VH-VL binders against StAR-related lipid transfer protein 4 (Stard4). Designs and how they scored, part 18

Target 1, 199 residues: StAR-related lipid transfer protein 4 (Stard4), of Mus musculus (Mouse) (q99jv5)
Amino acid sequence: ASISTKLQNTLIQYHSIKEDEWRVAKKVKDVTVWRKPSEEFNGYLYKAQGVMDDVVNNVIDHIRPGPWRLDWDRLMTSLDVLEHFEENCCVMRYTTAGQLLNIISPREFVDFSYTVGYEEGLLSCGVSVEWSETRPEFVRGYNHPCGWFCVPLKDSPSQSLLTGYIQTDLRGMIPQSAVDTAMASTLANFYSDLRKGLR
Below, E stands for the ipSAE of ESMFold2; O stands for the ipSAE of OpenDDE; V2 stands for 0.75 times the mean of E and O plus 0.25 times the DockQ between their complexes.

## First folded at step 10 (VH-VL; framework fv_nezutatug)

Design j3 (from h1 with heavy chain D101E; at its last look DockQ between E and O 0.93; V2 from the best seeds 0.80)
Fold by ESMFold2, look of step 10:
Structure j3 (fold): chain C 199 residues (1-199), chain A 122 residues (1-122), chain B 107 residues (1-107)
Amino acid sequence: as target 1 above (199 residues)
Amino acid sequence: QVQLQESGPGLVKPSQTLSLTCTVSGYSISSGYYWGWIRQHPGKGLEWIGSIYHSGSTYYNPSLKSLVTISADTSKNQFSLKLSSVTAADTAVYYCAREVEEYDTEGYMDVWGQGTTVTVSS
Amino acid sequence: DIQMTQSPSSVSASVGDRVTITCKASQGINSYLAWYQQKPGKAPEPLIYAASYLQSGVPSRFSGSGSGTDFTLTISSLQPEDFATYYCQQSWSTPYTFGQGTKLEIK
């Protein structure tokens, strides 16, 4: 199967993991973050979930590679689309700000991105790919299969349910407790920052 | 310098709605931060009531969520608290506060109002 | 909800003494802990954020330490203006929760 099909199937598998396998990592401002050990690397697979006060298409359009991502995402400092394949997939390069009072220095990622239908909503997913060009001011990180499911709320059509699965290898020399704190807090802040950007 | 000042009636009868306003000077509430309400019961500790972002996103203590409404008026640089169906248990000093949104330190209350005493008594 | 337990509930001390106050969270909050000082009839004032960082203008005799569930506020040499009630607050999870306070009195 193609990269996109394998990626999509992996995310659907994550979305089927039973709730009792997850441990709560953080609950703040109407978002819940869980984690479980990753099968991809020595680290955690994180799950986040919360309601957005917007329709699926607008929510996902603010997350996928596009013109709005840098307007609201305070962690993301740059985004370049390196290759277009179809309207719904590309290779992107993005950078992140330092975290935890400079304990985690700025990172760079080069990811394949793929957006596809899921139930009455959308799935926008990605995974890092090999890219030889590096820049010394950034540590090259690696995203194992990750993505965002967004579906309409059944009894509230102006709202949607956003569920994310994230497993990032930040690389470099970072204490594991700092990584764990940064991942949980970054996911919670993703929701609050996105909510600000949608309005 | 940023200053917050609470205003509202100091005496409220049971079953009425408590209504308080926080006026912010030295900073525009539309420029960022969350804006929160905290209360302090007589001889007891502090309780977070809820917070609002200027665009209207609100977050409430679950113990109060069916009774509380927080709103913002950007044109007056104010935000407000309404607490319905009050009882004697709602007697407290009410503070407004600025809630930090900076990554890694969020949820810290870095500026507080002077507080206003509200007594619920028939 | 994350419960915050302060100890002791009160302490009597003299000017010049070293004072320590403890705050314990019912579950891990990493370093998402703040300390506030409150004088009688006044609002709480910010003291320490992120467990160990002094708010601007706070004297260096104040220090905070800890991570996870166990946290300490220390005043290295007590001054007359330090007699107050001290509160810890976690901000890892909502609802944000506070300790019940530690009253520091003149002996």
Scores: ipSAE 0.725, ipTM 0.890, lowest interface PAE 1.2, mean pLDDT 91
Fold by OpenDDE, look of step 10:
Structure j3 (fold): chain C 199 residues (1-199), chain A 122 residues (1-122), chain B 107 residues (1-107)
Amino acid sequence: as target 1 above (199 residues)
Amino acid sequence: QVQLQESGPGLVKPSQTLSLTCTVSGYSISSGYYWGWIRQHPGKGLEWIGSIYHSGSTYYNPSLKSLVTISADTSKNQFSLKLSSVTAADTAVYYCAREVEEYDTEGYMDVWGQGTTVTVSS
Amino acid sequence: DIQMTQSPSSVSASVGDRVTITCKASQGINSYLAWYQQKPGKAPEPLIYAASYLQSGVPSRFSGSGSGTDFTLTISSLQPEDFATYYCQQSWSTPYTFGQGTKLEIK
């Protein structure tokens, strides 16, 4: 409960950051990715935004831990729910494929996940947590507070505005330039893949 | 072998709608990739018009967005381009192409049609 | 939009020569750059993707390098069939944009 509350508040704070604090990192296929230096680690906090042609509940259902994410997200290679707390709270473990033509090897993440109502939509957020079980075949990354806001468009309730805040420490020995490139590309592809999955 | 072939009228009158179809063979458009249109005006470089995914997701060049419609027919393994209210500036060779969707390599065209010349003239 | 500027606009060379063409992006595009070859009356054909990877079937005399804003296409030993117009294309951002082209002519 303490984690979820803090996480929610943190994401809300990110969502209130003024536009002029963000710098455009990438614009592709109707998604914009911004970044600013993170306060959590020596890296960037990314903001991504795009319109989805589907209702909020369906969009979030595809994003949140569950059977749908693996169907469309090409970057995610496995997803396991390790613990359930409440209906909208769990600990999940997932793995990612290699990136940048395998310059970045696959990663493992163990995240606390929390989904809650936000305005007329939903917020699905998460943060990495300590987990004792280790798999030597994976490098464990770390997600600082991150999440997805999804709200219906005012003039078109069948469409949703999806806004993400991501700040991932991939860890390992990776050039920073590669990390920066990968993050922007990953976020852009997230939207493209999600759009493919929703249809 | 994957092949793309453009088809449509080579002459269009001003203010009318330019319509082209790209027929894909040797690969199902439903299997993946984006499918794009590029044009080359005489004496000018190449211009990306837009792309479509077989699910229906479309992406357009903002300079042409209001005038362009791209659609796909998976049953025929075709995708089409419509450009409304054409002018002499729309005279060009039009190419359809397969656009790569792989991570880190997305957005380049690995297979092209032969191109079809469209002239806008009264 | 991201502008792609090629240099030179035209170049004359002889068979056997080493030829270098450059492409500069108006902003960073990382490695999201492709090179195409276009012969008169024909469609462009891909040569290089992701800045430095050779397209399948393309001779090894072609190579690409660079990242960020500055990119280079190199033909190590020019062959008769290489005389054509070459284009770079960025795919970092939409709209995708091409360079103005470099015409490689026989000296």
Scores: ipSAE 0.783, ipTM 0.916, lowest interface PAE 0.7, mean pLDDT 95
ESMFold2 (binder alone), look of step 10: mean pLDDT 92; pTM 0.943

Design j4 (from h1 with heavy chain G32D H54Y; at its last look DockQ between E and O 0.86; V2 from the best seeds 0.82)
Fold by OpenDDE, look of step 10:
Structure j4 (fold): chain C 199 residues (1-199), chain A 122 residues (1-122), chain B 107 residues (1-107)
Amino acid sequence: as target 1 above (199 residues)
Amino acid sequence: QVQLQESGPGLVKPSQTLSLTCTVSGYSISSDYYWGWIRQHPGKGLEWIGSIYYSGSTYYNPSLKSLVTISADTSKNQFSLKLSSVTAADTAVYYCAREVDEYDTEGYMDVWGQGTTVTVSS
Amino acid sequence: DIQMTQSPSSVSASVGDRVTITCKASQGINSYLAWYQQKPGKAPEPLIYAASYLQSGVPSRFSGSGSGTDFTLTISSLQPEDFATYYCQQSWSTPYTFGQGTKLEIK
């Protein structure tokens, strides 16, 4: 409960950051990715935004831990719910494929995940947590507070505005420039893949 | 071997709609990749028009967005381009191409059609 | 839009020569850069993708390098069939944009 509350508040704070604090990192296929230096680690906090041609609930259902994420997200290679708490709250473990033509090896993440109502939409957020079980074949990454806001468009309730805030420490020995590039590309591809999955 | 072939009228009158179809052989458009249109004005460079994923997701060059419609027919393994209200400025060789959709390498065209010349003239 | 500027616009060379063509992006595009070869009356054909990876079937005399804003296409030893127009293309952002082209002519 303490984690979820703090996480929600943190994401709301990110969502209130002024536009002029963001710098465009990538703009492709109707998604814009911005970044600013993170206060959590030596890297960037990314903001991504795009319109989805589907209702909020369906969009978030495809994003949140569940059976659908693996169907469309090409970057995610596995997803397991390790612990389930109250509704819309769990600990998940997932793995990612290699990136940047294998410069970045596959990663593993163990995240606390929390989905809650936000305005007329939903907020699905998460943060990495310590997990004792280790798998030596994976490098454990770390997600600082991150999440996805999804709200219906004012004039088109069948469409949703999806806004993400991501700040991932991939860890390992990777050039920072490679990490930064990978993050921007990952976020852009996330939207493209999600759009494919929703159809 | 993957092949793309453009087809459509080579002459269009001003203010009419330019319609082209790209037929893909040797590969199903329903498998992967984006499918794009590029044009080349006489003696000039290349201009990306837009791309489509077989599920219907379309992306257009903002300079042409209001005038361009790209569609796909998976049953025929084809995708099409419509450009409305054409002018002499739309005279060009039009190419369809397969756009790569792999992480870190997306967005370049690995297979091109031969191109079809479209002239806008009264 | 991201502007792609090639240099030179034209170059004359002889068979056996080493030729370099440069492409500059108006902003950082990482390695999202492709090179194409176009011969008169023909469609462009891919040579290099992701700045430095050789397209399948392309001779090894072609190579690409660069990252960020500055990129280079190199032909180590020019062959008769290499005289053509070359284009760079960025795919970091949409709309995808091409350089204005570099015409490689026989000296």
Scores: ipSAE 0.860, ipTM 0.935, lowest interface PAE 0.6, mean pLDDT 96
Fold by ESMFold2, look of step 10:
Structure j4 (fold): chain C 199 residues (1-199), chain A 122 residues (1-122), chain B 107 residues (1-107)
Amino acid sequence: as target 1 above (199 residues)
Amino acid sequence: QVQLQESGPGLVKPSQTLSLTCTVSGYSISSDYYWGWIRQHPGKGLEWIGSIYYSGSTYYNPSLKSLVTISADTSKNQFSLKLSSVTAADTAVYYCAREVDEYDTEGYMDVWGQGTTVTVSS
Amino acid sequence: DIQMTQSPSSVSASVGDRVTITCKASQGINSYLAWYQQKPGKAPEPLIYAASYLQSGVPSRFSGSGSGTDFTLTISSLQPEDFATYYCQQSWSTPYTFGQGTKLEIK
């Protein structure tokens, strides 16, 4: 239960990190991706930001566990809700496609997901949890505290500003350059795919 | 099989709007590709103008953003370029192209139109 | 914007020669680099994508290599049809940007 409070506070801390601590990793199609060393594991904390042409509730409903996620997210190959706690939190299991010519083989994640209000918008955040059932066709990865802040765009409230913080341990033995490419490009593609999926 | 063909006026007066259409045959623009415009000035390199996803998402070169509109018409399998307030500097060969949108390899132009020469002259 | 600098601007070579053309990015683009071939009066044609993968139908005498900021196009044994202008393009960031071209001419 206290997972949600700790998770929310961690994401708010990330959202307060000074601009000069971030290094730009990729800028494409009106999305900027930055990174900095993670404090959670031997890897990077990524930040992504871009504008969505939709209202906060619809944007977050397409990101959080739900019926829309598999329709637009080309990286995600399956999604199951394993446990519901309240309307705004659950445990989910999802899988991802192979990347970089299967240098990164398909992954599986089991995450606690929590959605809560943030300013005039929403924060949808998550972190991996222990789950004993594994499947041999997947490598079990681990998401350290991650999440998506979505608020109305200051000048255009029919649009939303979407800011994400992602730190994924893909596990297995993967060259660092492949991890860097996959994380930055996946985050940029997330935005372009989401834009295609919003109605 | 897939063919892109530019059409539009070859001569445009300064301060007017340049309008070009790309007709796509052998493939539907309602697809997981982006559709782009690139221009090439005489004796110079290539310049990306912008790209569109058929449902309306557009991305423009910031150097042209306030002047450019790209649009798509899926019923005609076409996409179009409008460039406002043209000057002699906009004289170029204009190409339409199909932009790959595949994870790990995205952003290159795998099919190009033949190109159309546009001259901006008084 | 990411600047793409090609070298040399032109090269004269004979049929059968090995030629290398370089492309340098002003910042890291991983392997998001394409090469195009353009013959006079024609549209550019895709040659290589993702730095090193040949487009379908491209002869194996063409190869690409590099990552990060430094990239090379190699033609192992020039043929008469290879005399053209070659462009690199990065797709890591928008605006997509092209090198200014390398003209390959018969000696």
Scores: ipSAE 0.749, ipTM 0.892, lowest interface PAE 1.1, mean pLDDT 91
ESMFold2 (binder alone), look of step 10: mean pLDDT 91; pTM 0.944

Design j5 (from h1 with light chain N30Y; at its last look DockQ between E and O 0.91; V2 from the best seeds 0.86)
Fold by OpenDDE, look of step 10:
Structure j5 (fold): chain C 199 residues (1-199), chain A 122 residues (1-122), chain B 107 residues (1-107)
Amino acid sequence: as target 1 above (199 residues)
Amino acid sequence: QVQLQESGPGLVKPSQTLSLTCTVSGYSISSGYYWGWIRQHPGKGLEWIGSIYHSGSTYYNPSLKSLVTISADTSKNQFSLKLSSVTAADTAVYYCAREVDEYDTEGYMDVWGQGTTVTVSS
Amino acid sequence: DIQMTQSPSSVSASVGDRVTITCKASQGIYSYLAWYQQKPGKAPEPLIYAASYLQSGVPSRFSGSGSGTDFTLTISSLQPEDFATYYCQQSWSTPYTFGQGTKLEIK
């Protein structure tokens, strides 16, 4: 409960950051990715935004831990729910494929996940947590407070505005330029893949 | 071997709609990739018009968005381009192409049609 | 939009020569850069993708390098069939944009 409350408040704060604080990192296929220096680690906080041609509940159902995410997200290679708390709260473990033509090796993440109502939509957020079980074949990454806001478009309730805030420490020995590029590309591809999955 | 072939009228009158179809062989458009249209005006460089995913997701060049419609017919393994209200500026060789959608290499065209010349003239 | 600027616009060379063509992006595009070869009356054909990877079937005399904003296409030893127009293309952002082209002519 303490984690979820703090996480929610943090994401809401991110969502209130003024536009002039963001710099465009990538704009492709009707998604825009911005970035600003993170206050959590020596990296960037990314903001991504795009319109989805589906209702909020379905969009979030595809994003949140569950049976759908693995079907459409090409970057995710596995997803396991390790602990259930409430219906909208769990700990998940997932792995990602290599990136940038294998400059970035596969990563593993263990995240606390929390989904809650936000305005007329939903907020699905998460943060990495400590997990004792280790798998030497994976490099453990770390997600600082991250999340996805999804709200209905005004005058078009069949469409949703999806806004993400991501700040991932991939860890390992990776050139910063590679990290920066990978993060922006990942977010852009997230939207493209999600759009493919929703249809 | 993957092949793309453009087809459609080579002459269009001003203010009319230019319609082209790209037929894909050797690969199902439902299997992946984006499918794009590129044009080349005489004496000029290449201009990306837009792309479509077989599910229907379309992306257009903002300079042409209001006038362009791209569609796909998976049953025929084809995708099409419609450009409305054409002018002499739309005279060009039009190419259809397969757009790669793999992580880190997305967005370049690995297979092209031979191109079809469209002239806008009264 | 991201502007792609090639240099030179034209170049004359002889068979056997080493030829270098450059492409500059108006902003960083990392390695999201492709090179195409176009002969008169023909469609562009891909040569290089992801800045430095050789397209299947392309002779090894072609190579690409660069990252960020500055990119280079190199032909190590020019062959008669290499005289054509070459284009770079960025795929970092939409709309995808091409360079204005470099015409490689026989000296």
Scores: ipSAE 0.892, ipTM 0.945, lowest interface PAE 0.5, mean pLDDT 96
Fold by ESMFold2, look of step 10:
Structure j5 (fold): chain C 199 residues (1-199), chain A 122 residues (1-122), chain B 107 residues (1-107)
Amino acid sequence: as target 1 above (199 residues)
Amino acid sequence: QVQLQESGPGLVKPSQTLSLTCTVSGYSISSGYYWGWIRQHPGKGLEWIGSIYHSGSTYYNPSLKSLVTISADTSKNQFSLKLSSVTAADTAVYYCAREVDEYDTEGYMDVWGQGTTVTVSS
Amino acid sequence: DIQMTQSPSSVSASVGDRVTITCKASQGIYSYLAWYQQKPGKAPEPLIYAASYLQSGVPSRFSGSGSGTDFTLTISSLQPEDFATYYCQQSWSTPYTFGQGTKLEIK
């Protein structure tokens, strides 16, 4: 309960960061990705934004832990809910495919996930938690506070504005330029893959 | 063997709408990839016009956004370009192409049509 | 928009020569760079993707290198069929943009 409130408040703070603090990292297929230095680790906090041709509830249902995520997300290779607390929160374990021709080997994450109302839409957020079980075929990464804000688009109620805040420590020995490439391109591809899954 | 073929009129008058169709064989456009239009101006380089995913998602060069429409007809395995309010500056060879949609290598055109010359003149 | 600048605009070379063409991006594009070959009267054909990977069926005398903003296409031993215009293209950002071309003339 206390973790969920602190996580929510952290994401709202990120959503209030002034636009001049952000630097554009990538702009492709109607998605803009920005970044700024993270205060959580030696890396970047990424912001991504783009319009989805669907209503908030369906967009967030495809992002939060659930039955649709593996159907559309080409990076995510498995997803298991390890503990249910309430309908809107859980602990999940997921894995990702290798990236940049396997310069980044497959990763595993164990995250607390929490979904809550935000203005006329939803916020789905998460953060990695301690989990003792590890598997040798994966590098255990760490997600610092992250989340997706989704609100109805003004004047187009059949559309939503989706804004994400992501700060992932991929761990391991990865060249910094590869990390920078993968983070920005993964966020842009997230939007294009989600658009295909919703249609 | 994937092949793309452009078709449409070669002459268009100023202020009219340019309309082209790309017919795809050897691959179903509903099976993946983005499908794009690129033009080549006389004596100059290439310009990306826009791309479409078969379900209807479209992405356009901002310089042409208000003038361009790309659409797909999956039942005919075709996609089309309309460019409104043309001027002499729109005289070019127009190519359709398949745009790669793979993580880490996306955004280049791996198959091209032969091209069709469009002249905008009175 | 990311501007792509090629040099030289043209080059004349003899069969067997090593030829180098460069492409410079106005912003960092990591390795999101492709090269195309266009022969007279024909459509462009993909040559190299992701800066350094040969498209299937491309002869091994072609190679690509570079990352960030500076990229190079090299033909290690020029053949008569390599007469063409060569274009680079970035795919990091939309609009995708192309270099202005480099015309390779065989003496």
Scores: ipSAE 0.791, ipTM 0.904, lowest interface PAE 1.0, mean pLDDT 92
ESMFold2 (binder alone), look of step 10: mean pLDDT 92; pTM 0.944

Design j6 (from h1 with heavy chain S57D, light chain S93T; at its last look DockQ between E and O 0.91; V2 from the best seeds 0.84)
Fold by ESMFold2, look of step 10:
Structure j6 (fold): chain C 199 residues (1-199), chain A 122 residues (1-122), chain B 107 residues (1-107)
Amino acid sequence: as target 1 above (199 residues)
Amino acid sequence: QVQLQESGPGLVKPSQTLSLTCTVSGYSISSGYYWGWIRQHPGKGLEWIGSIYHSGDTYYNPSLKSLVTISADTSKNQFSLKLSSVTAADTAVYYCAREVDEYDTEGYMDVWGQGTTVTVSS
Amino acid sequence: DIQMTQSPSSVSASVGDRVTITCKASQGINSYLAWYQQKPGKAPEPLIYAASYLQSGVPSRFSGSGSGTDFTLTISSLQPEDFATYYCQQSWTTPYTFGQGTKLEIK
């Protein structure tokens, strides 16, 4: 559909943003997280990058909607596929745990998810969509165009380079410093949790 | 009740490899946490060397990365440090420690071994 | 690397005194700060994590505060067993880094 090609092109554009436009937010456990002001909302576009000791297909299979995601992702508390269109795209609903000792209450997202080839690897991307059903225990957040690029390391083909672009509007009334901490920390922890799940 | 105990040679000659083992009791290293090595130089501060998750994921202080290897043996409930090409600058008390792996509080050492003194001398 | 600077390097105080020790990070670390107590000949022991939370078993006379770059460890009423060197440690960024220590001497 038109949404999938537009989403893919948006992520490719983010992947072309010059290094000088990014500010480092966190470096931990061989993961770097950067940010820059978002053009989509009053918040930040985050970039994260790190090496995974696995091949592209297995890395992306653990990230995209599927049977492995809840096994390793400690932030994600539920995952439902609401509509299935093709093998590579769906609408999913997921929830996240409270963060910063419950300063950030649990969130819920309803996203279109699309996975496609990119160079010698894969791009798994998404964006929130309108969904009328809400649940009172969650704040409905919104993901602006986001995604994960995963390509083989050329000199180490058993390894992959994983690069993410994330711009989440958590909604609700949260201090900006709490948002900044949560976004940088969850992206770094995403990598360490994924590494554990790939083993 | 969880205890960590370092073991290994206390004297190592320059250019050789320092090898230390941490034995964990009261907790299975395959049940979580990162497991780390920290050293304390004479008259200087503490220096984090690196940490390992039981599945093999390791993270090193960049100042030591080309010289250090940390490994885990879950069947023995142990993890180990090897530091190659040692010099007098590597003389220190070496501690093993359990590194907390919880969202929002990660990266501090909540349990420490007693420490073992390693001297690098000709 | 994030540098952690403690002040003072040494303090001498009497039983019952209120003692404060500061730790400054060279860049923001949010609340990713721990405090350790080390007695002579012993390993460091955790006191405080996440800047302000007491480790289990730590007396309530210890407290921590701060966020960002400036942090404080306070002992509200000094006891003889509090003689030790105190270290702060950041865990926002690897390598994890420690302050140089503050020696607390009991008169």
Scores: ipSAE 0.738, ipTM 0.893, lowest interface PAE 1.3, mean pLDDT 91
Fold by OpenDDE, look of step 10:
Structure j6 (fold): chain C 199 residues (1-199), chain A 122 residues (1-122), chain B 107 residues (1-107)
Amino acid sequence: as target 1 above (199 residues)
Amino acid sequence: QVQLQESGPGLVKPSQTLSLTCTVSGYSISSGYYWGWIRQHPGKGLEWIGSIYHSGDTYYNPSLKSLVTISADTSKNQFSLKLSSVTAADTAVYYCAREVDEYDTEGYMDVWGQGTTVTVSS
Amino acid sequence: DIQMTQSPSSVSASVGDRVTITCKASQGINSYLAWYQQKPGKAPEPLIYAASYLQSGVPSRFSGSGSGTDFTLTISSLQPEDFATYYCQQSWTTPYTFGQGTKLEIK
């Protein structure tokens, strides 16, 4: 409960950051990715935004831990729910494919996930947590507070505005420039893949 | 071997709609990739028009968005381009191409059609 | 839009020569850069993708390098079939944009 509350408040704060604090990192296929230095680690906080041609509930259902995320997200290679707390809270473990033509090897993440109502839409957020079980075949990454806001478009409830905030420490020994490029690309591809998955 | 072939009228009158179809062989458009249209005006460089995924996810060059419609027919393994209200500026060789959709390599065209010339003239 | 500027616009060379073509992006595009070869009356054909990766079937005399804003296409030893127009293309930002082209002519 303490984690979810703090996480929600943190994301809301990110969502309130003024536009002039963001710098465009990538703009492709009707999605814009911004970044600013993170306060959580030596890296960037990314903001991504794009319109989805679907209702909020369906969009979030595809994003949140569940059976659908793995079907459309090409970056995710596995997804397991390790613990359930409530319907909208769980601990999940997932793995990612290699990135940047295999310069970045696959990663493993263990995240607390929380989905809650936000305005007329939903907020699905998460943060990495410590997990004792280790798998030596994976490098454990770390997600600082991150999440997805999804709200209906004004005067078009069949469409949703999806805004994401991501700040991932991939860890390992990789050039920072590669990490930065990968993050921007990953977020752009996330939207593309999601759009493909929703259709 | 993957092959793309453009087809459609080579002559269009001003203010009419230019319609082209790209037929893909040797690969199902439902298997992946984006599918794009690129044109080359005489004496000019290449211009990306737009691309479509087989699901219907479509993206356009903003300079042409209001006039362009791209569609896909998976049953025929084809995708099409419609450009409305054409002018002499739309005279060009039109290419269809397969747009790679992989991390870090997305957006480049690895297979092209031979191109079809479209002339806008009265 | 991102502008791609190639240099030179034209170049004359002889068989066996080393040829270098440059492409500059108006903003950083990381490695999202492809090179194409186009012969008269033909469609462009991919040579290099992701700035430095050789397209399948392309001779090894072709190579690409660069990242960020400055990119280079190199032909180590020019062959008769290499005389053509070459284009760079960025795919970091939509709309995708091409360079104006570099015409490689026989000296």
Scores: ipSAE 0.886, ipTM 0.944, lowest interface PAE 0.7, mean pLDDT 96
ESMFold2 (binder alone), look of step 10: mean pLDDT 92; pTM 0.947

